# Designs tried in a protein design chat: VH-VL binders against q20498r280to473. Part 2

Target 1, 194 residues: q20498r280to473
Amino acid sequence: LELTDLYMRTGKKVPVIVEKCCASIEDQGIVTGIYRQCGIQSNIQRLRAKFDSGAEPDLHEFGQRDIYSVSSLLKQYFRQLPNPLFTYQAYPKLIEAFEKEDSLSEKVESLRFSLETMPEAHYRTAKFLMEHLTRLCKSKSLTDMTSKNLAIVWSPNLFRPPPTLNGADTHLLSGLNVHTAICDFFIENSESLF

## First folded at step 9 (VH-VL)

Design z6
Fold by ESMFold2 at other seeds, look of step 12:
Structure z6 (fold): chain C 194 residues (1-194), chain A 120 residues (1-120), chain B 107 residues (1-107)
Amino acid sequence: as target 1 above (194 residues)
Amino acid sequence: QVQLQQWGAGLLKPSETLSLTCAVYGGSFSGYYWNWIRQPPGKGLEWIGEIDHSGSTNSNPSLKSRVTLSLDTSKNQFSLKLRSVTAADTAVYYCARTRDIVSTDYFDYWGQGTLVTVSS
Amino acid sequence: EIVLTQSPATLSLSPGERATLSCRASQSIRDYLAWYQQKPGQAPRLLIYDASNRATGIPARFSGSGSGTDFTLTISSLEPEDFAVYYCQQHFDWPLTFGQGTNLEIK
């Protein structure tokens, strides 16, 4: 299910699974390699099934035994969105704004305008997630996860080039490096961007 | 104290459907996974699958195509159906409980066991 | 699928002796390993969970140890009622699997 459709059905701008998982990670997930280490697959599937059933599970006990299943589930949720968090439609604009602007203030302003073109559910969820990751960066001495480390593991789940890009566009927009760099920038500048 | 009591037909012909039911006494039905495990005579144990109070199921891939797990929360009962049985399905079948907590899939309470024999 | 290999297949001892039973996993299962005792005609009985925690009502002579891939069950001084088949079971991931058993028999 697309984020906009979920918002229209539930009235919630940020999905419950995103809210609950982020809260759980901030409570119990200040641990080495959060978002880098993978949880146990059966735990991830059971937790996903509970959210899919509408149960809104209490993650406290789950986090005590396998917090990495909570973080793995959250990444999986975003990777499986039909339209990625930073939508196919906004993707070219975001790449252009990031690569073409050299001044920090102009880059922030251009990216902010491009982000605001996204549907409300995408914008609000992106704001929520980026602010969560920004807060986690303050604990890098405990997690060993800098903004760059978080961007490396998160960017594949947040950005997908539109399927209509061809080989020439792939040369301009290719590489995990660009997605990682933009994601890192979003994490470091979330308060200015959102 | 929690008790699991199970019942069902003990003698089947090939291609029939095995059907077993387990009733739960003396404890909460929610907050647990309800499991079936089998043991061929003189052999080890094989996990068949689980069901929770919402009806969500997970089954051993080796049996998944033939297994149906179901629940009746009003009666505190859960059931196993195993279709298209053969002599290889002859075993003692147990119902058992695990906690609905991450990575606690050890079986703390067991039913008394039901020997199911498939002719051939 | 995680394979658990128990050794020895049969352990012949006398009452009062110390029993040491081994279980090896085909991959790391952290400490998510349980031990069961089964007597003829009965359901298995949970002895140990999380590799080393005794289940309620289990006598202190039963202890478990190990993590990762190598686990042991120790019975410090055998009582007559301890002669049975013992199974290990991993509770790490699906499908849940059991070892093939160790038959602890009276010498």
Scores: ipSAE 0.401, ipTM 0.757, lowest interface PAE 3.3, mean pLDDT 90
Fold by ESMFold2, look of step 9:
Structure z6 (fold): chain C 194 residues (1-194), chain A 120 residues (1-120), chain B 107 residues (1-107)
Amino acid sequence: as target 1 above (194 residues)
Amino acid sequence: QVQLQQWGAGLLKPSETLSLTCAVYGGSFSGYYWNWIRQPPGKGLEWIGEIDHSGSTNSNPSLKSRVTLSLDTSKNQFSLKLRSVTAADTAVYYCARTRDIVSTDYFDYWGQGTLVTVSS
Amino acid sequence: EIVLTQSPATLSLSPGERATLSCRASQSIRDYLAWYQQKPGQAPRLLIYDASNRATGIPARFSGSGSGTDFTLTISSLEPEDFAVYYCQQHFDWPLTFGQGTNLEIK
């Protein structure tokens, strides 16, 4: 289900699965390689099925036994969105703003403008997730996960080029690994961007 | 005290469908996974699959194409169907319970077992 | 799938002796291993879960140990009712799998 459709159905700007998984990880997920290490596949599947059925599983108990399944599920949730978190529609402008602006202040302003064009559910969920990842970076000495490390494992789940994109723009995006760079920038500058 | 009581036909011909039912007494039906396990004569145990009170199922990949798991929450019962049986499906079949707690898929209560023989 | 290999296949002992049964997993399953006892004509009986935790009603003479890939069930002093087949089972991931069994028989 697309984020805007979920928001219209539930009235919640941030999906319950996102809120609950982030809270669980901030409580119990200050562990080596959070978001990098994979959880047990049966646990991930059962947890996803519970959220899909509308149940609210007890993530405190779940995290005590397999916190990496909580982090794996959250990444999988974003990867499977029909329109990625940083939407197909905003994608070209986000790339343009990041690559063309040299000064930090101009880059922040241009990216902020582009982010604000996203539907409210996407904007609020992106704000929530980036602020979560920014808070996790404060624990990098315990997790071994810097903002760059988080960006590496997160960016494939957050950005997809539009299917109709062609020509030079496509090969430049794949060759520059820009998704990781933008994600890292968002994590480092979330307060200024959102 | 929780008790699992199972029943179903014990003698089948090849290509028939095995059908077993398990009723749960003395305990909650929700909050658990309800399982089927089988044991061929003189052999070890094989997990067949699980179902929860919402109807969500997971099955052993080796059997999944032939397995249907179902439940009747109004009667606190769950059932196994195994299609297209052969002599290799001859076994004692057990229903069993696991907790709906992560990584606790050990079987604390078992049914009495049903011997199913697939004849020629 | 995760393969569990039990040894020995048959263990012949007398009442009062200590029994040591082994289970080895084909990959790390952390401590997610259970042990069962099965007597002829009966369903398995849960003895141990999470490698070392005794199930409700299981006598203290039964203990489990190990983690990762190597696990042990110990019966400190055998009683006549302890002669049975013992199975290990991993509760780590799907498909759930059992060892082939150890037959603990009276000498």
Scores: ipSAE 0.378, ipTM 0.752, lowest interface PAE 3.4, mean pLDDT 90
Fold by ESMFold2, look of step 10:
Structure z6 (fold): chain C 194 residues (1-194), chain A 120 residues (1-120), chain B 107 residues (1-107)
Amino acid sequence: as target 1 above (194 residues)
Amino acid sequence: QVQLQQWGAGLLKPSETLSLTCAVYGGSFSGYYWNWIRQPPGKGLEWIGEIDHSGSTNSNPSLKSRVTLSLDTSKNQFSLKLRSVTAADTAVYYCARTRDIVSTDYFDYWGQGTLVTVSS
Amino acid sequence: EIVLTQSPATLSLSPGERATLSCRASQSIRDYLAWYQQKPGQAPRLLIYDASNRATGIPARFSGSGSGTDFTLTISSLEPEDFAVYYCQQHFDWPLTFGQGTNLEIK
């Protein structure tokens, strides 16, 4: 389900699965390699099924035995969005703003403008997620996850080139590193961007 | 005291469908996964698959194409069907319980076992 | 799938002796390892879960240890009723798998 459609159905601009998983990670997931290490596949699949059924699973239980299943599920959720978090529509403008602008202040302003053109559900969810990741960076001594490390594991789940821009596999584009760079920039500058 | 009691036909010919049923007594049916495990005579144990209260199933990939798991919540029963049996399917079949809690897929209660023989 | 290899295949001991049974996993399964006892004509009986936790009603002479890939079941002083086949089982991921068994027999 598309984020805007979910918002129209539920009245919530940030999906419940995103809110609950982020809260769980901040509570029990300040651990080595959070978001880098993968959870146990059976746990991820069972947890996804519980959310899909509307069952409101007990994430405290998952955090006690396999917190990496919670973080893996959250990445999977964003990867499977029909329109990526940062949308197909905003993608070209975000890339252009990030690559073209030389000064930090101009880059921030241009990116802010492009981000604010996204549908409100995408904007609010992006704000929520980036602020979550920014808070996690404060615990890098415990997690070994810097903003760069988080960007490496998160960017494939947040950015997809529009199909009309490129019909080929995204790994064929030399610019896949730009997704990591812009994601890192978002994490480091979330307060100024949102 | 939870008890699992199982039944079904014990002698089959090749190509027939194995069908076993397990009834749960003295405990909750929800909050658990209900499993089938088999053991060829004199050999080790093989997990067949699981079903939960909602009807969601997961099966051993080695058997998945021939396995159907089902449940009847009104009777607290769950069933195994294994299609197109051969002599290699001769085994004692057990039903067993695991908890629907993260990473607790160990079997705390077992049925009494049903020997199923597939004639050559 | 995760392969569990038990050793020895057969262990011959007398009542009162200490038994040590090994289980090795083909990859790390953390501490998600269970042990079962099976006597002829009976279903397996859960002894240990989470590598070291004794199941309800299991005598204190049974203990489990290990993590990662190497696990041990110890029976500190064998009773006549302890002579049986023992299986390890990983409860880490699908498909759930068992070791091939260790036959603990009376000398």
Scores: ipSAE 0.538, ipTM 0.802, lowest interface PAE 2.1, mean pLDDT 90
Fold by ESMFold2 at other seeds, look of step 9:
Order: sequence, then C-alpha cells, then structure tokens
Structure z6 (fold): chain C 194 residues (1-194), chain A 120 residues (1-120), chain B 107 residues (1-107)
Amino acid sequence: as target 1 above (194 residues)
Amino acid sequence: QVQLQQWGAGLLKPSETLSLTCAVYGGSFSGYYWNWIRQPPGKGLEWIGEIDHSGSTNSNPSLKSRVTLSLDTSKNQFSLKLRSVTAADTAVYYCARTRDIVSTDYFDYWGQGTLVTVSS
Amino acid sequence: EIVLTQSPATLSLSPGERATLSCRASQSIRDYLAWYQQKPGQAPRLLIYDASNRATGIPARFSGSGSGTDFTLTISSLEPEDFAVYYCQQHFDWPLTFGQGTNLEIK
C-alpha cells in the first residue's frame, strides 16, 4: 500500500510499522551491525503478517531474541513501497539539487525545497526515518554503523529511478553510488533539511 | 495440563488424501503455533507445517504444494490434509505445539501419534 | 535449509557412564537448538531448548552446551531409562529441521 493511501486510511502521517520498528531499534537495537546484519526469515515473515493484519505487536520481547528481524522488516517495508519514500516524482529534482550545488548552504536549500514537493505522508515519514538514523549515528562506537554505513544499506530501499528514466537516463545517474551519497547527506544534515 | 489428542484414517491407497485432526485440551488455543511433524518407520523426524489461531500457515517447502492446514477454533481443533499420497508418505504423524514467541519453535507438547500406512 | 548432523549414529554405554552426543549445524543457528529423547512407540520428549536450558521436569543429569554450529548433549551419569534415541532440532529458521538421531544403547 502507497504511503498517501495508508495515511488517508489510518489518519497517521507516519505508518505504525515505521514508528514501532524505529522505537524498538532505538531501545534494543544498539548492537553490532544494526541494519547491516540480516534477521531470521521466519521471524521477519511472522512479524510482517502481524502488522499486515492491523495488529500492533509488542516488539520488546521480540527484539530480545531477534532485533535484526525488526531492522530487516523495516528495510523491507520501504523497499516494497509502490512509490518509494523519496518519490519517483521528486527523484530527478533531488538528484539535480545534490549534484548541481557546490556550497553546503545552497545544496541544503535546494534539497529542502525539492523535499517539500513530496506528498505529506512521504515528507513526514522521510523526516521521521532520517531523524531516527541521525540519532542512531550517535551510537556508532557500539554498532559499528556510521552515517556512511547506514546510507550504504538504506539507500537501495529509499530511492528508485522512475521506470522511464531507467530506460533513458540510467547512465547519467552514475549507478547506485549517488543514492548512497544523497542518503549519507540526508542523515548528516537531517536537522537542516527537514 | 495441556493435552493433544489426534485421530484420522490409518490406511490409505496411493493418490488418496491423508486427513488428520488434533484436539487441544486443558489450555489456550491462542498464543501458540499448532504443528504437524511426521516420522517414517525407523527414520527421523520431518516438520510439515504450522497454523496459528488466525489461520495463518507456513509449511515445509518440500510438501507445501500438497499440504493444507486448517483449524476450528470453536472446537480447539486443527487439521492436516496431505494430497496425492504415495508409499513414501507412510509415517507416524504427530501434532505438536510451539509458543507464539519469536524463535521458540521447539515442540513442548506432542500428540500420541497416528501411524498412516499408504499401500503400494 | 539447515542440515543437522548428529554423531555418533550409535553410542553403546553402561548405566553410570557419561554420555556425550554431538550435533553440528550446516550454518550458524546461534543458540537455537533443542534436544529430544524418543523411546519406542512414544512421541519425542523435549529435554533442552536454547542449547542449554532444561525443559520443565527434566533431571539435572541432562545438560546442553554449544552455540553457532557445534552443540553437545551430556548425560552425566546414565540411568536405565536414558537408553533411547536422541534428536537435535534447530528452532532458528524455516523449515524446522531435525538431526538424524543418535541411538544410545545399553552395552
């Protein structure tokens, strides 16, 4: 289900699965390789089914045994969105803003304006996620996950070029490395961008 | 004290459908996964699949195309159907319980077992 | 799928001796390993879960150890009722799988 449709259905700007998983990871997931290490497939599938049924699982006991399944589920959730978190529509503007601007302040300003073109549910969920990842970077001595490391594992789940751009413009976007760079920039600068 | 009792046909011909039922006494039906496991005579154990109170199922990929798991919550019963049986499906079939808590898929309560023989 | 290999296939000992049964997993399963005892004509009986935790009502002579890929069930002093087949089972991921068994028989 698309984020805007979920917002209209539930009245919540940030999906419950996103809120619950982020909270669980901040509580119990300050562990080596969070978001890099994969969880157990059966646990991920069972947990997803509970959220899909409309339940709000208590993740405390779950996280005690397999916190990596919580982080894997959250990445999977974003990967499977019909319109990615940083929408198809905003994608070319975000790429252009990131690559064109030379100064930090101009880059932040241009990206901020492009981010504000996204639908409300996408904007609020992106803000929530980036702030979560920024807070998690404070624990890199315990997790071994810097902003760059988080960007590497997160960017494939957050950015997809539109299908028509893939046919015409894939070589212009320099592959997945630009997605990592933008994601890293968002994590490092989330307070000024959102 | 929780008790699992199982029943069903013990002798089948090839291509028939195996049907077994397990009833749960002395405990809650919700909060657990309800499982089927089989053991060919003189051999080891094979997990068949699970079902929970909501009807959600997961099955061993080796058997998934032939397996149907179902439940009747009003009677605290769950059932296994295995289609298109052959002699290779001859085994003692057990129902068993696991907790609906992550990574606790060990079987703490077992049914008495039902020998199902498929003629050649 | 995760393959569990038990050794030895048969272990012949006398009452009072110490039994050591091995289970090896084809990949790390952390500590998500259970042990069962099965006597002829009976369902398996849970002995150990999470590699080292005794199930309710299991005598202290049964202990489990190991993590990752190598696991051991130890019976410190064999009683006559301990001669049976023992299975390990991983409760790490689907499909749930069992070892092929170790037959602990009286010498």
Scores: ipSAE 0.394, ipTM 0.758, lowest interface PAE 3.2, mean pLDDT 90

## First folded at step 12 (VH-VL)

Design b1
Fold by ESMFold2 at other seeds, look of step 13:
Structure b1 (fold): chain C 194 residues (1-194), chain A 120 residues (1-120), chain B 107 residues (1-107)
Amino acid sequence: as target 1 above (194 residues)
Amino acid sequence: QVQLQQWGAGLLKPSETLSLTCAVYGGSFSGYYWNWIRQPPGKGLEWIGEIDHSGSTNSNPSLKSRVTLSLDTSKNQFSLKLRSVTAADTAVYYCARTRDLVSDDYFDYWGQGTLVTVSS
Amino acid sequence: EIVLTQSPATLSLSPGERATLSCRASQSIRDYLAWYQQKPGQAPRLLIYDASNRATGIPARFSGSGSGTDFTLTISSLEPEDFAVYYCQQHFDWPLTFGQGTNLEIK
């Protein structure tokens, strides 16, 4: 389900699964390699099924035994969105703003403008997620996850080029590099961008 | 305490559908996964699949295309259907319980077993 | 899929002796390993879960140990009722899989 459709159905700008998983990670997931280490696949799939059925699984108990399944589920949720978090529509402008602007001030302002063009559910969910990741970076001494490390594992789940752009406007390798770089920038500057 | 009692037809011809039912007595139906496991005569054990009280299922990939798992929550029963059987499906079939907790997929209660024979 | 290999295939011992049964996993399963006893015509009976925890009602002579890929079931002093087939089972991930069994028979 599209984020905008979920928002229209529920009135909630940030999906429950995103809120619950982020809260669980901040409570129990300040551990080595959070978001890099993978949970057990059966646990991830069962947890997703519980959320899809409308249940509210006990993430405290779940996190005590397999917190990496909670973090893996959250990445999977974003990876499977029909329109990625940062949308196909905003993607070209976000890339252009990041690459074209040389000064930090101008880059932040241009990116902020482009981010504000996204549908409200995408904007609010992006704000929520980036602020969560920014808070996690403050615990890098415990997790070994810097903003760059988080960007490496998160960017493939947040950015997809529009189907007609993926080969024409950028090299595949350079495209992946840019996704990590812009994601790292968003994590480092979330307060000023959102 | 908790008891699993199973039933179903034990003699089938090739291409028929195997159908088994398991009833749960003396315990809660919710909070657990309900499983089917089979054992060909003189051989080891093979997990078939699971179903929870919401109807969510997961099955062994080797059998998934032929397996249907279902439940009747009003009767505390769950069922296995295995389509298009052959002689290779001859086995004792067991229903069994796992707890709906993280990584608790060990089987603490078992049904009595049902021998299903598929004639050649 | 995770393959469990049990050894020996057959273990011949007398009552009062110590039995040691081995189970090896094809990849790490942490401590998510269970042991079952099965007698002819009966369903398997859970003995051990999480590598070392005895199930309810299992006598103290049964103990499990190991983690990662190498696991052991020990029966410290065999009773006549202990002669049966023993299976290990990983409860780490799908598909759930069992070892091929160790036949513990009376000498």
Scores: ipSAE 0.356, ipTM 0.742, lowest interface PAE 3.4, mean pLDDT 89
Fold by ESMFold2, look of step 12:
Structure b1 (fold): chain C 194 residues (1-194), chain A 120 residues (1-120), chain B 107 residues (1-107)
Amino acid sequence: as target 1 above (194 residues)
Amino acid sequence: QVQLQQWGAGLLKPSETLSLTCAVYGGSFSGYYWNWIRQPPGKGLEWIGEIDHSGSTNSNPSLKSRVTLSLDTSKNQFSLKLRSVTAADTAVYYCARTRDLVSDDYFDYWGQGTLVTVSS
Amino acid sequence: EIVLTQSPATLSLSPGERATLSCRASQSIRDYLAWYQQKPGQAPRLLIYDASNRATGIPARFSGSGSGTDFTLTISSLEPEDFAVYYCQQHFDWPLTFGQGTNLEIK
């Protein structure tokens, strides 16, 4: 299910699974390698099933025994979106704006303009997630997760090149380094971008 | 005290479907996973799969294509069907309980066991 | 799949002796290991969960230890009723798996 469709069904601009997982991680997930370490597969699948059934599971219990299942589920949720968080439609403009040789303020302005073209559910969820990751960076001494470390593990789940870019120039636009770099930039500059 | 009592046909021919039922006494279905485990004669234990109160199932990949797990909440019963049996499926079959808590998949209550023999 | 290897396959001891049974996992399972006792014609009986926690009603002579990949069940002073087959089981991830068993037999 696309984010816009979920928003239409529920009336919530940020998915419940995203809100609950982020809150759980801020409560119990200030631990070594959060988002880098993987949770136990059975816990991830059972937690996913509880959310898919419309339940609001008690994440305190999961956080006590396997907080990495909560963080793994959240990454999996974004990776499985039909249209990525940073949509196919916005992707070329975001990459172009990020790679352009200009000042920091011009880069922020251009990226902000492109981000605001995304559907409301994507914009609000991206804002929510980036602010969450920015807050986590304040705990890097406890987690060993800097903004760059978070960008490395998060960018594969947030950015996908549009299928229409699989021609002769697609390998120029599909570089994994650029996805990490733009994700790191978003985490470091979330207040000015959103 | 929770008790698990199991039954089903104990003698099958090759290609038939194994069918076992386990009844739960003295407890609720919710908050638990309901499991089947088997033990070939003189051999170790193999987990077959689980079912919860909602009917959600997870099965051992080695058996998944032949396994059907089901639940009858009105009778506090759960069942195993194993299709297309061969002599290799000869074993004592146990029903067992695990708690629906994170990483708590150990079996605290077991049924009495049912020997199922598949003729050669 | 997580493979559990138990050793020894057979342990021959007398009542009053200490028994030490080993279980090794093919990958780290943290402390998510259980131990069971099984006597002929009976279902397994849960002894230990989470590597070191005794199940209710289990005598204090049974203890478990270990984490990661190496685990031990210890019976401090064997009683006649303790001679049985013992299985370890990982409750870390699917598929749930058991060791092949250690037969603790009377000398």
Scores: ipSAE 0.462, ipTM 0.781, lowest interface PAE 2.7, mean pLDDT 90

## First folded at step 13 (VH-VL)

Design c2
Fold by ESMFold2, look of step 14:
Structure c2 (fold): chain C 194 residues (1-194), chain A 120 residues (1-120), chain B 107 residues (1-107)
Amino acid sequence: as target 1 above (194 residues)
Amino acid sequence: QVQLQQWGAGLLKPSETLSLTCAVYGGSFSGYYWNWIRQPPGKGLEWIGEIDHSGSTNSNPSLKSRVTLSLDTSKNQFSLKLRSVTAADTAVYYCARTRDKVSDDYFDYWGQGTLVTVSS
Amino acid sequence: EIVLTQSPATLSLSPGERATLSCRASQSIRDYLAWYQQKPGQAPRLLIYDASNRATGIPARFSGSGSGTDFTLTISSLEPEDFAVYYCQQHFDWPLTFGQGTNLEIK
């Protein structure tokens, strides 16, 4: 289910699974390698099934036994969105803004404008997630996860080039690591961007 | 105390479907995973799969294509079907319970066991 | 698949002796290991879970230890009823798997 459809159905701009998983991780997930280490597959699948059925799983229990299942599920949720968090439609604008602007202030302004073109559910969920990741960076001495490390493990789940860019415009999209770089920038500058 | 009682046909021909049922007495049916485990003669134990009260299942990949797990909540019963049996499926079959708690997949209550023999 | 290897295959002891049974996992399973006792014609009986926690009704002479890949079950002083086959089982991830068993027999 697309984020916009879920918002229209529930009235919540941020999906419940995103809210609850982020809260659980901030409560019990200030641990080595959060988002880098993978949870136990059976726990991930059972947790996913509980959310899909509309059950309200006890995330404190998961945090006690396998917090990495919570963080793994959250990444999986975003990876499997039909339209990625940073939508197909906004993708080329975001890449352009990030690569073309020389000054920090102009880059932030251009990115902010492009982010605000996203549907409300995407914008609010992106804000929620980036602020969550920004708060986690403040605990890097405990987690060993810098903003760059979080960007490495998160960017594949958040950005997909639209099909219209395949083949025709691929070499206009910079480098293999541009998704990591822009994700790192979002984490470091979330309060200015959102 | 919880008790698991199981039954089903004990003698099958190759290609038939194994069908076993387990009834739960003296305890809650919800809040647990209900499992099947088998033990070939003179060998160790093999987990077959689980089902919870909502009907959600997971099965051993080695058997998944042949396994059907089902539930009858009105009777507090759960069942195993194993299609297309061969002599390799000859074993004592057990039903067993695990708690629906994170990483608590150990079996605290077991059925009495049913020997299923597949003739050659 | 997580493979559990038990040793020895057979352990011959007398009542009153200490038994030490080993289980080795092919990868780390943290402390998610259970031990079972099985007598002929009976279903397995849960002894230990989470590597070291005794199940309800299990006598104090049974103890478990270990974490990661190496685990032991110890019976401090054997009683006649303790002669049986013992299995370890990992409850870490699917598929759930058992060791091949240790036959604890009377000398």
Scores: ipSAE 0.608, ipTM 0.837, lowest interface PAE 1.6, mean pLDDT 91
Fold by ESMFold2 at other seeds, look of step 13:
Structure c2 (fold): chain C 194 residues (1-194), chain A 120 residues (1-120), chain B 107 residues (1-107)
Amino acid sequence: as target 1 above (194 residues)
Amino acid sequence: QVQLQQWGAGLLKPSETLSLTCAVYGGSFSGYYWNWIRQPPGKGLEWIGEIDHSGSTNSNPSLKSRVTLSLDTSKNQFSLKLRSVTAADTAVYYCARTRDKVSDDYFDYWGQGTLVTVSS
Amino acid sequence: EIVLTQSPATLSLSPGERATLSCRASQSIRDYLAWYQQKPGQAPRLLIYDASNRATGIPARFSGSGSGTDFTLTISSLEPEDFAVYYCQQHFDWPLTFGQGTNLEIK
């Protein structure tokens, strides 16, 4: 389900699964390699099934036995969005702003403008997620996850170039590098960007 | 206290469908996974699969293509069908329970077992 | 799939002796390991879960230990009713798997 459609159904600008998983990870997930280590597959699948059924599962239980299933599910949720978090529509402008602006001040301003063109649900969810990741960086001595490490594991789940176009990043390796770099920039500068 | 009682046909010919049913007494049907496990004579145990109250199933990949798990919540019963049996499917079949808790996939209650023999 | 290897295949002891049964996993399963006892013509009986937690109604002479890949079931002083086949089972991930069993027989 598209983020905008979910917002229309629920009235919530940030999906419940995103809010609950982030809260659980901030409460119980200050552990080595959060978001890098994968949870137990059966736990991930059972947790997904519970959210898909509308049950709103008790994440405290999952966090006690396998917190990495919570973090794995959250990444999977974003990876499977029909329109990625940083939408197909905003993608070319975000890449252009990041690569072309030399001044930090102008880069931030250009990216902020492009981010604000996204639908409200995408904008608010992106703000929520980036601020969550920024807060996690405060615990890197316990997690071993710097902003760069988080960007490496998160960027594949957040950015997809539009299919069948002349523009945008059409090279897999180039796309991987720029997606990581822009994601790292978003994590490091979330308060200025959002 | 919870009791699992199972039944079904014990003699089959090759290519037939094995069908077993397990009834649950003395406890809640919801909040658990309901499992089937088999044991060939003189050999170890093999997990077949599970079903929960909602009808969601997970099966051993080695058997998944032939396994159908089902439930009847009004009767507190769950069932196993195993299609296209061969002599290799000869075993004692058990139903068993696991709790619907994270990483608690150990079997605390078992049925009495049903020997299923697949003849020539 | 996680393979569990039990040793020894057969353990011959007398009542009153200590039994030590081993289970080794092909990968780390943390402490998500259960032990079962099975007598002829009966379903398995749960003894231990989470590597060291005794199931309800299991006598104190049964204890489990280990984590990661190496696990042990200890019976501190064998009773005549303890001679049976013992299985370990990982409850870490699908498919759920069992060891091949250790036959604890009377000497």
Scores: ipSAE 0.577, ipTM 0.824, lowest interface PAE 1.8, mean pLDDT 90

